# Miniprotein binders against q6w4x9r395to579: the designs that were tried, part 95

Target 1, 185 residues: q6w4x9r395to579
Amino acid sequence: GHCSLEGGSFVTTFDARPYRFHGTCTYILLQSPQLPEDGALMAVYDKSGVSHSETSLVAVVYLSRQDKIVISQDEVVTNNGEAKWLPYKTRNITVFRQTSTHLQMATSFGLELVVQLRPIFQAYVTVGPQFRGQTRGLCGNFNGDTTDDFTTSMGIAEGTASLFVDSWRAGNCPAALERETDPCS

## First folded at step 9 (miniprotein)

Design ga7
Fold by ESMFold2-Fast, scan of step 9:
Structure ga7 (fold): chain B 185 residues (1-185), chain A 90 residues (1-90)
Amino acid sequence: as target 1 above (185 residues)
Amino acid sequence: SVLEEIAKTILEAVKDLVEAVKENDEEAIKRAIERLEEAAKRAEEAGFEKVAEAVERVIDYVEEGDDPWIFLAVRYLEWVMEIAMRRALE
């Protein structure tokens, strides 16, 4: 299955449900019992001053008991807080430059991440068939039904993207706004 | 059922814990942890060991003060609870 984070604030789930939101936080993108060592993918969003969107993706994080791999829009890759030269290899994960503008994180456990660095920071998540019906987070539940892709962390299907996104916050930060209005008259 | 009572207590305490962590409310965090400790004991006594383990993991990460791990453990606990509740309906 394929999940994308594009155009600053747009997400397309594993079941091909598109949505957008406005938020400034770290969000759980993908959590699954199929990921080793309690692993999870997270997405970091911050304010954007140049796009039609008020917030944009600024980093993707893979966190497990062994690793905290951060790939940021400034083209720096770190693991456990230390900058790494590419290609960077661990026992189960390899991060390398796929093209002049794309980085890839390949794993032995059926997860692949491709990050576009330029012109706009974007992320693409691919998971193997073993993840079907076994995922939670912003990328949805991967069960073949788009109507329940807004399933919150509590297992409740929500009608709005903002409530869904807020349920997946992974930090001490304010709730996402469905509509952001700034009186810059 | 016993599981339904335990699940309700855990899910309500987890919801309060998440909000307390986001607001950095130490007193509310303490109250939520106390409810989770009692619920974990009840879950273990009732034979739901994975539920008890998931609750204990949440408490451990809260004590460490590492926000990303707290939220990941909470989401795992919610998953474990959903599976346990679904299995009970079969």
Scores: ipSAE 0.022, ipTM 0.453, lowest interface PAE 6.3, mean pLDDT 76
ESMFold2 (binder alone), alone request of step 9: mean pLDDT 80; pTM 0.764

Design ga8
Fold by ESMFold2-Fast, scan of step 9:
Structure ga8 (fold): chain B 185 residues (1-185), chain A 90 residues (1-90)
Amino acid sequence: as target 1 above (185 residues)
Amino acid sequence: SVLEEIAKTILEAVKDLVEAVKENDEEAIKRAIERLEEAAKRAEEAGFEKVAEAVERVIDYVEEGDDPWIFLLVRYLEWVMEIAMRRALE
């Protein structure tokens, strides 16, 4: 199954449900018992470099008991806080430059991540069939039914993206600021 | 049921822990961890090993002081609790 993070703040779930959100936080993108060592994939959103009123993807993080791999829009790759030259290989994970504008993280456990660095930072997540019905997070539950793709961290299926997204915040982030039009400006 | 009582205690303690970490309140963090330790012991005694394991993982990482990892494990604990509750009701 395929999940995409595109155009700054657009997401398409594993069950092909599209949505958009605005937020400045780290969010749980994918959590699954199929990921070794309590692993999870996370996405970091912050103010856009082009438009300060919008938010965009700035980094993708793979976190487990052994590894904290961060791939930033600045083309910096770190593991456990130390910068790594590419290609970077561990026992189960390899990060390498696929093209001049794309980095890939390949794993031995059925997870693949491709990040586009230019012209806009975007991420593409691919998981094997063993993940079907066993995923949680912004990429949805991968069960073939789009009606429950907005299942919150508390197990409640929401009709709107905002409550769903907020439930998957990872960290002590300030409340998301919504854009307001000032008619007197 | 026993599981429902344990689940309620864990969810309340987790909520208090998240708020205490947000406020950087060391005394409140300690009290929330103590409640989680008691809930994990009760879960273990009642035969809910997966619930006890998840709670112990949360406590371990909170004590290491890793903020993003703490919240990630809290979400994992909520998921384990949901699965355990659903299975008990089936």
Scores: ipSAE 0.070, ipTM 0.522, lowest interface PAE 5.8, mean pLDDT 78
ESMFold2 (binder alone), alone request of step 9: mean pLDDT 72; pTM 0.668

Design ga9
Fold by ESMFold2-Fast, scan of step 9:
Structure ga9 (fold): chain B 185 residues (1-185), chain A 90 residues (1-90)
Amino acid sequence: as target 1 above (185 residues)
Amino acid sequence: SVLEEIAKTILEAVKDLVEAVKENDEEAIKRAIERLEEAAKRAEEAGFEKVARAVEYVIDAVEDGDDPWIFLAVRYLEWVMEIAMRRALE
């Protein structure tokens, strides 16, 4: 299945339900027991530089017990706070430059992330069929039914995108994430 | 059922924990952790090992003091509870 974060503030879930996102913090994009070592994909949003009334994706984070991989709009890739040159390979994850404007994170466990760096930072998430009915987060539950895509972190289906989005807030805003990725001196 | 009682305790304790973490209320965090520790013990004794492990994961995340990890651990626990309850309906 495919989930996209496009146009700075739009999300299309694995079940193809589109909605608009107005957050300025870190949010859980994808969480699943199919991800090894309790892995999760997160999205970081901040105010748009062009329009201060809009929000935009500024970074994508893959977090597990072993790795904290951050891919930011300024083309910096870090793992556990350390900058990495591409291609960057671990046992199960490879981050590489697919084109001059796109980075790709390929994994051995059925998750693929493609990030567009220019002209606007955007992300595309692909998951294998083993993830069907086993995902939670902004990308939805991947069960083939769009009526319950707005299931909150407490398991309650909501009628509004705003309540759905707020329920997946990871409690970390861009400023806090920046401090975590910076070696505090 | 025993699982429903454990689930209620876990979900209430997790809600209190999340609020306490956001407010930096150390005393409230400790109280929520104590409730989660007891719930994990009950889950393990009742044979719900994955639930017990997920609760311990939340406690470990709080001890590490990494807020993003705490919230991810909480969301994972909620998902594990949902799956355990669905399976129990068989």
Scores: ipSAE 0.006, ipTM 0.347, lowest interface PAE 9.6, mean pLDDT 73

Design ha0
Fold by ESMFold2-Fast, scan of step 9:
Structure ha0 (fold): chain B 185 residues (1-185), chain A 105 residues (1-105)
Amino acid sequence: as target 1 above (185 residues)
Amino acid sequence: SAEELERLAKELVEKGLELLRRGDPSGLELIVEGVRLAVESGSPELIAEIAKKALELAKELLEQGRYEEAAELVARVAELLIEAGDEPWAFLLIRYFEWLIEEAK
């Protein structure tokens, strides 16, 4: 399955459900028992302008009991707070420059992340079939049914994105402000 | 009933978070009791919600220079979650808190 974070406000889930939100916080993209050492992917959003409709993705984080890999829009890669030269390799994870404008994090456990650095910082998440029905977070539950892709951290399926997105905040920050341009409306 | 335990857990956690945010240390014991009731209720969704709220308050405390209180909050909640068998949220809470500490320095 494929999940994408594009244009600073657009998300397409693993079940191909598109939605939009405007947030300035860290959010859990993907949590799964299929990720080793209690791993999770998180996305950091910040304001990119003076209006509520202008936000940007500024970093993607892979967090586990062993690793805290941060890939930021300024092309700095850190693990556990220390800057790393690319290619950077651990036992199960390799971060490398795929093209002049793209970095890739490849793993041995069925997760791949590609970030576009220019012209706009964007992220693309790919998971293998072992993740079907076993994902949680902004990328959805990957069960082949788009009607429950807005399952909150409390396990409730919502019809709109705002409560869903707010439930996956991972930091102390203002609630996400979603405009009425929600595709479900 | 499980529903009664969930209701009490939510009430205790919300009150405890508010008290601790205001500097009342009794808030931590209310949070701990709320986590214990949430574990007893058997709701993974409620446990996940409480873990996230504890992390949010810990970040707020760190930004205010209240390092000891933030560390104690995370440690107490994580210990209960590990004992309850909800390791994914416990370890995410610990690792994310370590990241917040590094970022705050």
Scores: ipSAE 0.000, ipTM 0.130, lowest interface PAE 16.7, mean pLDDT 74
ESMFold2 (binder alone), alone request of step 9: mean pLDDT 78; pTM 0.728

Design ha1
Fold by ESMFold2-Fast, scan of step 9:
Structure ha1 (fold): chain B 185 residues (1-185), chain A 105 residues (1-105)
Amino acid sequence: as target 1 above (185 residues)
Amino acid sequence: SAEELERLAKELVEKGLELLRRGDPSGLELIVEGVRLAVESGSPELIYEIAKKALELAKELLEQGRYEEAAELVARVAELLIEAGDEPWAFLLIRYFEWLIEEAK
């Protein structure tokens, strides 16, 4: 299955459901029991410097008990806070420069991540068939049915992307919460 | 020393988990203190191992119908992860617990 994060704030789920959101937080893209060492993929979004109405992907994170691999828009790759020269290899994960503008994270467990660094920071997630019906997060549940792709972290199917996205926040994001609850005078 | 803090953290957490499993509420405070010492030791790996053990006990408590104790355990551990600056781990812990609740139904 394929999930994409493009154009700042557009997402297409594993079941090919497209949506857009305006959030500034770390979000869970993919959580699955198929990921080893309790692993998860996360995406970090921040406000665009050009427009306060838009948000942009600024980093992708793979987090497990062993690794915290961060690929950021400044083209730095870190693991557990330490900058790494590419190609970077662990037992099950290899991060390397696929092209002059793309990095790839390949794994032994059926997950592949391709990150476009230039001209716009974007991410593409590919998972093997063993993940079917076994995923949660912004990339959807990968069950072949788009009508329940907005299933929140609480297991409720929502009609709007905003409630779905907010349920997958992996941080408190005080600025976003204050802005939503404190309207202008 | 950091190594001694890690050993004490592990010991307190193991004792706390056993006490909570038996229905002794003092076990929660031992787990909390153990997590706090793990944070002070500067070991992110130990903090995550403790969080995983807390989730495993939370699952056992849910299977026994002890929902409030399970929720409190997860909440207290998540709060300490936030204090340690690991908000992503705190929210992953909460999301894994929500998964366990759905499985229990």
Scores: ipSAE 0.011, ipTM 0.359, lowest interface PAE 8.9, mean pLDDT 76

Design ha10
Fold by ESMFold2-Fast, scan of step 9:
Structure ha10 (fold): chain B 185 residues (1-185), chain A 105 residues (1-105)
Amino acid sequence: as target 1 above (185 residues)
Amino acid sequence: SAEELERLAKELVEKGLELLRRGDPSGLELIVEGVRLAVESGSPELIAEIAKKALELAKELLEQGRYEEAAELVAEVAFLLIEAGDEPWAFLLIRYFEWLIEEAK
């Protein structure tokens, strides 16, 4: 299956349901029992001052019990807070420069991530058939039915993307209430 | 030194997790102390390691039907990480725990 994060604010799920993403936090893209060491793929969004979209993808994170790999739009790759030179290898994960504008994270467990660095930071997630019906997050549930692709973290199918997206928020986001109560923020 | 804080934090967390694993609730106090020292040491790697170890134990506790203990462990660690400014790990712990609960059903 293929899930894409393109044009700063557009997502296409594994079941090919397109939607527009509005958010400025870290969100869970993909959780699955098929990911070893309780792995998850996450996306970081922030405000875009250059694009007509109000928010843009700025980093992708792969988190497991052993690794926190961050691939940032500034072309920095870190693991557990330390900058890494490419190619970077672990037991089951390799991060390397696929082209002058693209980085790839290849894994031994059926997950592949390609990030476009220029001209716009974008991400493409590929999972093997073993993930079918076993995924959760912004990329959907990969069950062949697009009507339930907006299933929230609490297992509720939503009709709108906004409630779905908000349910998968993982942090690194200023509270809306704080922005309203600080007169000079 | 930061290295001394890291060693003590690691030891306290490991002892606390072991106590909780065998049913001794005093393990939570040791984990709290260990997380505080890890935050003070300024090591993101150690904080990540502690979060991952807490998640591993929470999974074991859920598999044993010890839901309340698992929830308390995750909540305590997440709360401390939020206070320390490491919100991504805190919310990830919560989301992973929610997913593990769904799997347990």
Scores: ipSAE 0.000, ipTM 0.193, lowest interface PAE 14.7, mean pLDDT 73

Design ha11
Fold by ESMFold2-Fast, scan of step 9:
Structure ha11 (fold): chain B 185 residues (1-185), chain A 107 residues (1-107)
Amino acid sequence: as target 1 above (185 residues)
Amino acid sequence: SAEELERLAKELVEKGLELLRRGDPSGLELIVEGVRLAVESGSPELIAEIAKKALELAKELLEQGRYEEAAELVARVAELLIEAGDDPWTFLLLRYAEWLAEIVEEK
């Protein structure tokens, strides 16, 4: 399954449901029992100054009991608060420069992350088939049904993106605002 | 002092986790008391550490089929920690507590 965070504030879930929001918080993108050491993938959004978005993705975080890997839009990679030179390897995770404008985080447990650094910071999440029906967060539940992709942290399927996004906050932040899904309007 | 609160909180949490792991239900109340002291101490590092340890024990309990105990542990700890901190481990613990509550309710 493939989930994307593009154009500053657009998200497409694993079940291919697109939505847009305005928010300034860290949000849980992916939480799953398939991730080792209680791992979770998170996204940090902040005010961007971009004309097409009031907020944009500024960092992606992989957090587990052993690691806090942060990949930020300023091309800094840290683990547990310490800057790391690429390629950076742990037992199960490798972060490396895939192209001049892209970083990749490859794992041994079926999760891959590709981050575009320039011209706009964007992220692409790929999960293996073992994650089907086993995911929670902004990337959706990966169950093949788009009608319940806005399932909140409490297991309730919502009709609006803003309530869904707010349920996946990982910080004490203001409520997200709903946005149109059409990138041309 | 904050240092005394941190020490007492850590001792109570560690003892409570060990008791609960061994099947002694009194362990939960020791953990809760330790969490209250940790919140009072105002240490973000201690709050994150407690959230991580609670999540670790909850996973051990789940592996053993102890769903109700796991759900109660993470719910009680997350409820207290979320009021004091905005550490990502506290929010992960809260989301995990919500998920376990759903699983337990479905049975």
Scores: ipSAE 0.199, ipTM 0.613, lowest interface PAE 4.8, mean pLDDT 80
ESMFold2 (binder alone), alone request of step 9: mean pLDDT 75; pTM 0.704

Design ha12
Fold by ESMFold2-Fast, scan of step 9:
Structure ha12 (fold): chain B 185 residues (1-185), chain A 107 residues (1-107)
Amino acid sequence: as target 1 above (185 residues)
Amino acid sequence: SAEELERLAKELVEKGLELLRRGDPSGLELIVEGVRLAVESGSPELIEEIAYKALRLAKELLEQGRYEEAAELVARVAELLIEAGDDPWTFLLLRYAEWLAEIVEEK
């Protein structure tokens, strides 16, 4: 299955449900028992200077007991806080330059991440069939049913993206939907 | 002191994990107290280490069909993590605990 983070603030889940959100936080993109050591893939969003895209993806993080791999929009790859030259290999993970504008993180456990660096920072997540019905996070539950793709961290299916996205925050951040600006007094 | 909390948290969790794996339910309270001390220390690294070990054991208990022990451990750890704060790893552990609780309820 395929999950995409595109155009600054658009997400398409593994079950192909598209949605958009406006938020500035680190969010859990994918958790699964199929990931070793209960690992998680996370996405970092921040304010964008581009018109009509108020927030944008700025980094993708793979976190496990052994690794904290960060791929950022400034084209820096770190693991556990140390900058790495590509190709970077561990026992189960390889990060390499797929093209002049794309990085790939390949794994031995059925997860692949492709990051577009230019012209816009975007991410594409591919998971093998063993992940079917065993994922949670912003990419949805990969069960073939889009009506429950907005399942919160508490296991509640929501009809709207805002409560769903807020439940997957990995930090103390503002609500996904921005509050209306008060008139100047 | 923080160093005293760290040492005691690790000792309590290690002892509790050993007891609970052997089938001695008294290990549960030792694990929970160790997690409490880790949260009280305010150290994200210690919370990560201690709480993750506790939740990993809860997963092992689930796989062994020990649902009541797993449910209690998950619930007690999740309650403490809610108080623990705002670093990304603490939030991941809380989400992991919520997921384990969901699995327990389905059994």
Scores: ipSAE 0.000, ipTM 0.326, lowest interface PAE 10.2, mean pLDDT 78

Design ha13
Fold by ESMFold2-Fast, scan of step 9:
Structure ha13 (fold): chain B 185 residues (1-185), chain A 107 residues (1-107)
Amino acid sequence: as target 1 above (185 residues)
Amino acid sequence: SAEELERLAKELVEKGLELLRRGDPSGLELIVEGVRLAVESGSPELIYDIARKALELAKELLEQGRYEEAAELVARVAELLIEAGDDPWTFLLLRYAEWLAEIVEEK
């Protein structure tokens, strides 16, 4: 299955449901028992610029008991706070430059991440069939049914993206809708 | 000291896990005390380690059909995680606890 974070504010779930949001926070993209060492994939969003009320993806984080791999829009890759030169390999994860504008994180456990660095920072998540029906987060539940793709962290299927997105915050951040409708620089 | 808090937290959780696994409900209070000490220590790594072990037991209880005990353990740990503050590890554990609670309710 494929999940994408594109155009700064758009997400397409593993079940191919598209939605959009604006928020400044770290969000859980993918949490699954199929990820080793309590792993989770996360996305960091921040404002695009001073004159813009829009937000954009600025980093993708893979966090587990072993690793905290951060791939940022400035083309810096860190693990556990230390900058790494590419290609960078751990026991189960390899981060390398796929093209002049794309980095890839390949894993031994059925997760692949490709990030586009230029012209717009974007991320593409691919998971193997073992993840079917076993994912939670912004990328959806991967159960073949788009009607419940806005399942919150509490297991409630919502009709609106804003409640869904806010339930997957991984930080003490204001609600996405509040930040969009109450601008203050 | 932080090192003594870490040691006590781990010791209480280990004892509580053993008691609760064998069906002694007093183990729950020891687990909760251990998680609370970890939260008070302010170490994200310690909070992660011991709260994760508690949630793993909740999963074991769920697999054994001990739904009421699993639900109580998850609820008590989640309350402490909410108070632990703004840390990615704490939020991952909180989301994991919410997932376990959902599974318990569906059983």
Scores: ipSAE 0.117, ipTM 0.510, lowest interface PAE 5.3, mean pLDDT 80

Design ha14
Fold by ESMFold2-Fast, scan of step 9:
Structure ha14 (fold): chain B 185 residues (1-185), chain A 105 residues (1-105)
Amino acid sequence: as target 1 above (185 residues)
Amino acid sequence: SAEELERLAKELVEKGLELLRRGDPSGLELIVEGVRLAVESGSPELIYEIARKALELAKELLEQGRYEEAAELVARVAELLIEAGDEPWAYLLIRYFEWLIEEAK
């Protein structure tokens, strides 16, 4: 299965359901019992530097009990807060430059991530057949049925993207998004 | 122990890299032995560090016009990683070395 995060704010699920995303927070892209050490793939969205009215992907995070790998739009890769020289290798994960404009995170557990750095920051998630019907998050449930792709974190199938997206927030939003800069009210 | 293997691997690699930096080809066989011990230790972190240091020396050698020595260093390390079953990591080292060559032009 393939899930894509493109054009700053567009998502296509593993079951090929496209939708547009306008949230500015950290969101769970993929959770599955097939990911080791309670692993999860997450996406960080923030306001575009070009227009404050637009939402853009700014980082992708793989988090487990062992690792916190962050790949950001400024082309820095960190694990557990420390910058890593590429190619970077752990026991189950390798992060490397696939082309001059793309980074790849390859794993031993059936998850693959490709990040486009230029001209626009985008992400492409590939999962093996063992993930079928075993995924949850913004990338959908990978069950072959697009009608329930907007299944919230509480297991409710929604007809619209807004409630679905909001349900997959990964903890608190960045502090900059929680307060008003100019409190005129 | 794994810890003892890691210590010996680091010592041999560091000595070998310094010998090669100074133009002593015997340093290569020390690096080879160090990589073998690192593989036996089972530490992906140590293998990552050794590969990084090998590419750093390869870059220094390329900047000095010592292309054949740089190529031999990377090739020997990659060969050992293939023998150890880490073929994807070996090919990444070769790929990054190709990028270092392009940068040196």
Scores: ipSAE 0.044, ipTM 0.568, lowest interface PAE 7.0, mean pLDDT 81

Design ha15
Fold by ESMFold2-Fast, scan of step 9:
Formats: C-alpha cells, structure tokens, sequence
Structure ha15 (fold): chain B 185 residues (1-185), chain A 105 residues (1-105)
C-alpha cells in the first residue's frame, strides 16, 4: 500500500482517502505489529507558509526500541541523536541518497520511505501486503475501506480529519484545524 | 538524589513484575510505585526501560487470558508516563497498550 504526505499539509491514506489538516505536533503516521521492536513511523509538523495558520511537514521519524532515525527538511539524518553520514546502514534499515533531491529508507521488514527534500519537503510510505489490516495512524488502517480510514487511537471511526489527527498526537500539542481549501498550500 | 531514586525504582519494578507474573496482585502496587519514582528521577532512559518491561508483561498477561490484570497494569502505568513529559516514545507505548487491550477483547 502507498501513503503520501504532500504539499505541506495533505495526506493520502493507504486506502487512497485524501485529507488535510493544520497542526503543530509529532503525529503517529504508521503503527503496526508488523514493525520490529515495537516500531512506528512518525511525522513532525510545524508552522510554515505565508500565514500563521499554515503548517507543513518538517521531519519524518522512525522510532523503535533500538532506533530513533530522524530525517529533517534541513537534510540532516540522525539516529538516537547522532548525525549520520549516508549511506547509513543498520541490520534491517538502510538510509541513502536516491537522487540529489530524494532520500530513501529501505527496510528488511516491508516498509519503504522516500523523502523529497526539494522543492517542498514531502514523504511517501510504501508497505508490503503483510501490513493489510494491520496499520494504525495518519496513514489509515489499510483494510480496503476508505469510510473507516479516520479510525482514532481508541478504535472509533470519526467523520472529520481534525478529530482523527488529534487522536494520533505524540506530544502535548494544541488541537489541529481541518480545512478543505487553502490557497497557500 | 536522582541516582538513589533510579536504584529504588529499578528494584521496586523488578520485584513487582516478578510478583505480578506469578499471580501475586501486590506486584502491581510495587510496579506503580517504581514507575512514580522513575518519573520523579527525570531519567528518560529509565522511564523507557520500565515502560517496555511493563508492556512485555501486559502482553504475557493477555496471552494467558488475564485481561483485567493487563488492563489495570496498562492503565496505571500509562497515567504516570503522561507525567513523564513530552517524549514521542512514551505516547507510542500508550497507543500500543490501548491497541493491545482493544484487540484482546
């Protein structure tokens, strides 16, 4: 399945449901028992754009019991707080520069991440078939049904993106705002 | 001192996990007290170590059909971890605990 974080604040879930929000927090993108060492993929959003109400993706984090890999819009890659030269390889994960504008994180467990650094910081998540029906977070539940892609951390299907997004906060942050149209995004 | 709090927290949690695993409910109170001391010590590394050990025990309890004990352990540990501050790993563990309890039922 494919999940994308594009244009600063747009998300398309694994079941192809598009939505957008404005928030300043770290959010859980993908949580799954298929990820080793209780791993998860997270997205950091912060203020951006031409107005104070606009927010955009500023970093993507892979967090597990062994690793905290951060890929930032400033093109710095860290693991457990230490800057790493690319290509960077662990037993199950390799981070490398795919092109002058793109980084890739390849794994042995069916997760791939491609990060576009320029002109706009964006992320693309690919998961193998073993993840079907086994995902939670901003990328949705990957069960083939778009009507329940806004399933909160407590298992409740919400009708709005803002309540859904707020349930996946990984920090003590303000509530997100939902907007269907944004001329600056 | 912070070092004394860390030592006592580790001792209480270790004993509590052992007792609760074998079916002694007094183990839960020792775990809770140990987590509280770990949070007070301000050591993120210790807090994460304890949270992970509690998660592993919760999984074991769920596999044994001990749903009420697993839910109680998760709920009480999660309440204290929220007080540990703004660490994404802490929030990830809380969401994972919530998922495990939901899936078990």
Amino acid sequence: as target 1 above (185 residues)
Amino acid sequence: SAEELERLAKELVEKGLELLRRGDPSGLELIVEGVRLAVESGSPELILEIAYKALELAKELLEQGRYEEAAELVARVAELLIEAGDDPWVFLLIRYFEWLIEEAK
Scores: ipSAE 0.175, ipTM 0.550, lowest interface PAE 3.9, mean pLDDT 80

Design ha16
Fold by ESMFold2-Fast, scan of step 9:
Structure ha16 (fold): chain B 185 residues (1-185), chain A 105 residues (1-105)
Amino acid sequence: as target 1 above (185 residues)
Amino acid sequence: SAEELERLAKELVEKGLELLRRGDPSGLELIVEGVRLAVESGSPELIAEIAYKALELAKELLEQGRYEEAAELVARVAELLIEAGDEPWAFLLLRYAEWLIEIAK
């Protein structure tokens, strides 16, 4: 399945339901028992520089018991607060520059993340068939039915995006990103 | 010192988690004290380690049908982390607890 975070504030779920939201926090994008070591993919949103009503994706975070990989819009990649040079490889995860404008995080467990750095920071999430019906978060439940894609963290299907998005908030507004260094500075 | 606080925090949390695993409710108070010391030490790495260990035990308790104990453990740890200002870990922990409880049904 494919989930996308595009433009400033648009999301398309694994069941292809598009929506827009006005959040400025860290949100759980994907939780699943298929992710090892209690892994979760998170999206960090902040206000755009030009409008009070607009929000934009500023970082994507993969968090597990061993790793906190942050890919930010300023093209810095960190793991557990330490800046990493690409290609960066762990036992199960490889982060590398796919093109001059795109980074890819490939995994051994059926999750793939592609991040567009320019001209607009965007993210694309691909999961294998083992994730079907076993995902939760902003990317939806991947069950083939778009009417329940707004299922909250409490298991309630909402008709609107606002309550759905708020239920998946994982942190402060604005999000606090842990970084030791910025190699692009 | 910060090093001494970290060492004591780890020891108290480890003892508390083991007591809870064995069904001794006094383990919760040891975990609470350990989390307070970890917060005082100022180590985000230690706080993250404790959060994951609490999640791991919560999953074990849920698999055993001990839903109330699992929920209480995660809620108490999350409450302390919110008080400490480490909301990202606290909210993630709460969302995981809600999800695990739902799946257990």
Scores: ipSAE 0.005, ipTM 0.292, lowest interface PAE 10.6, mean pLDDT 75
ESMFold2 (binder alone), alone request of step 9: mean pLDDT 78; pTM 0.728

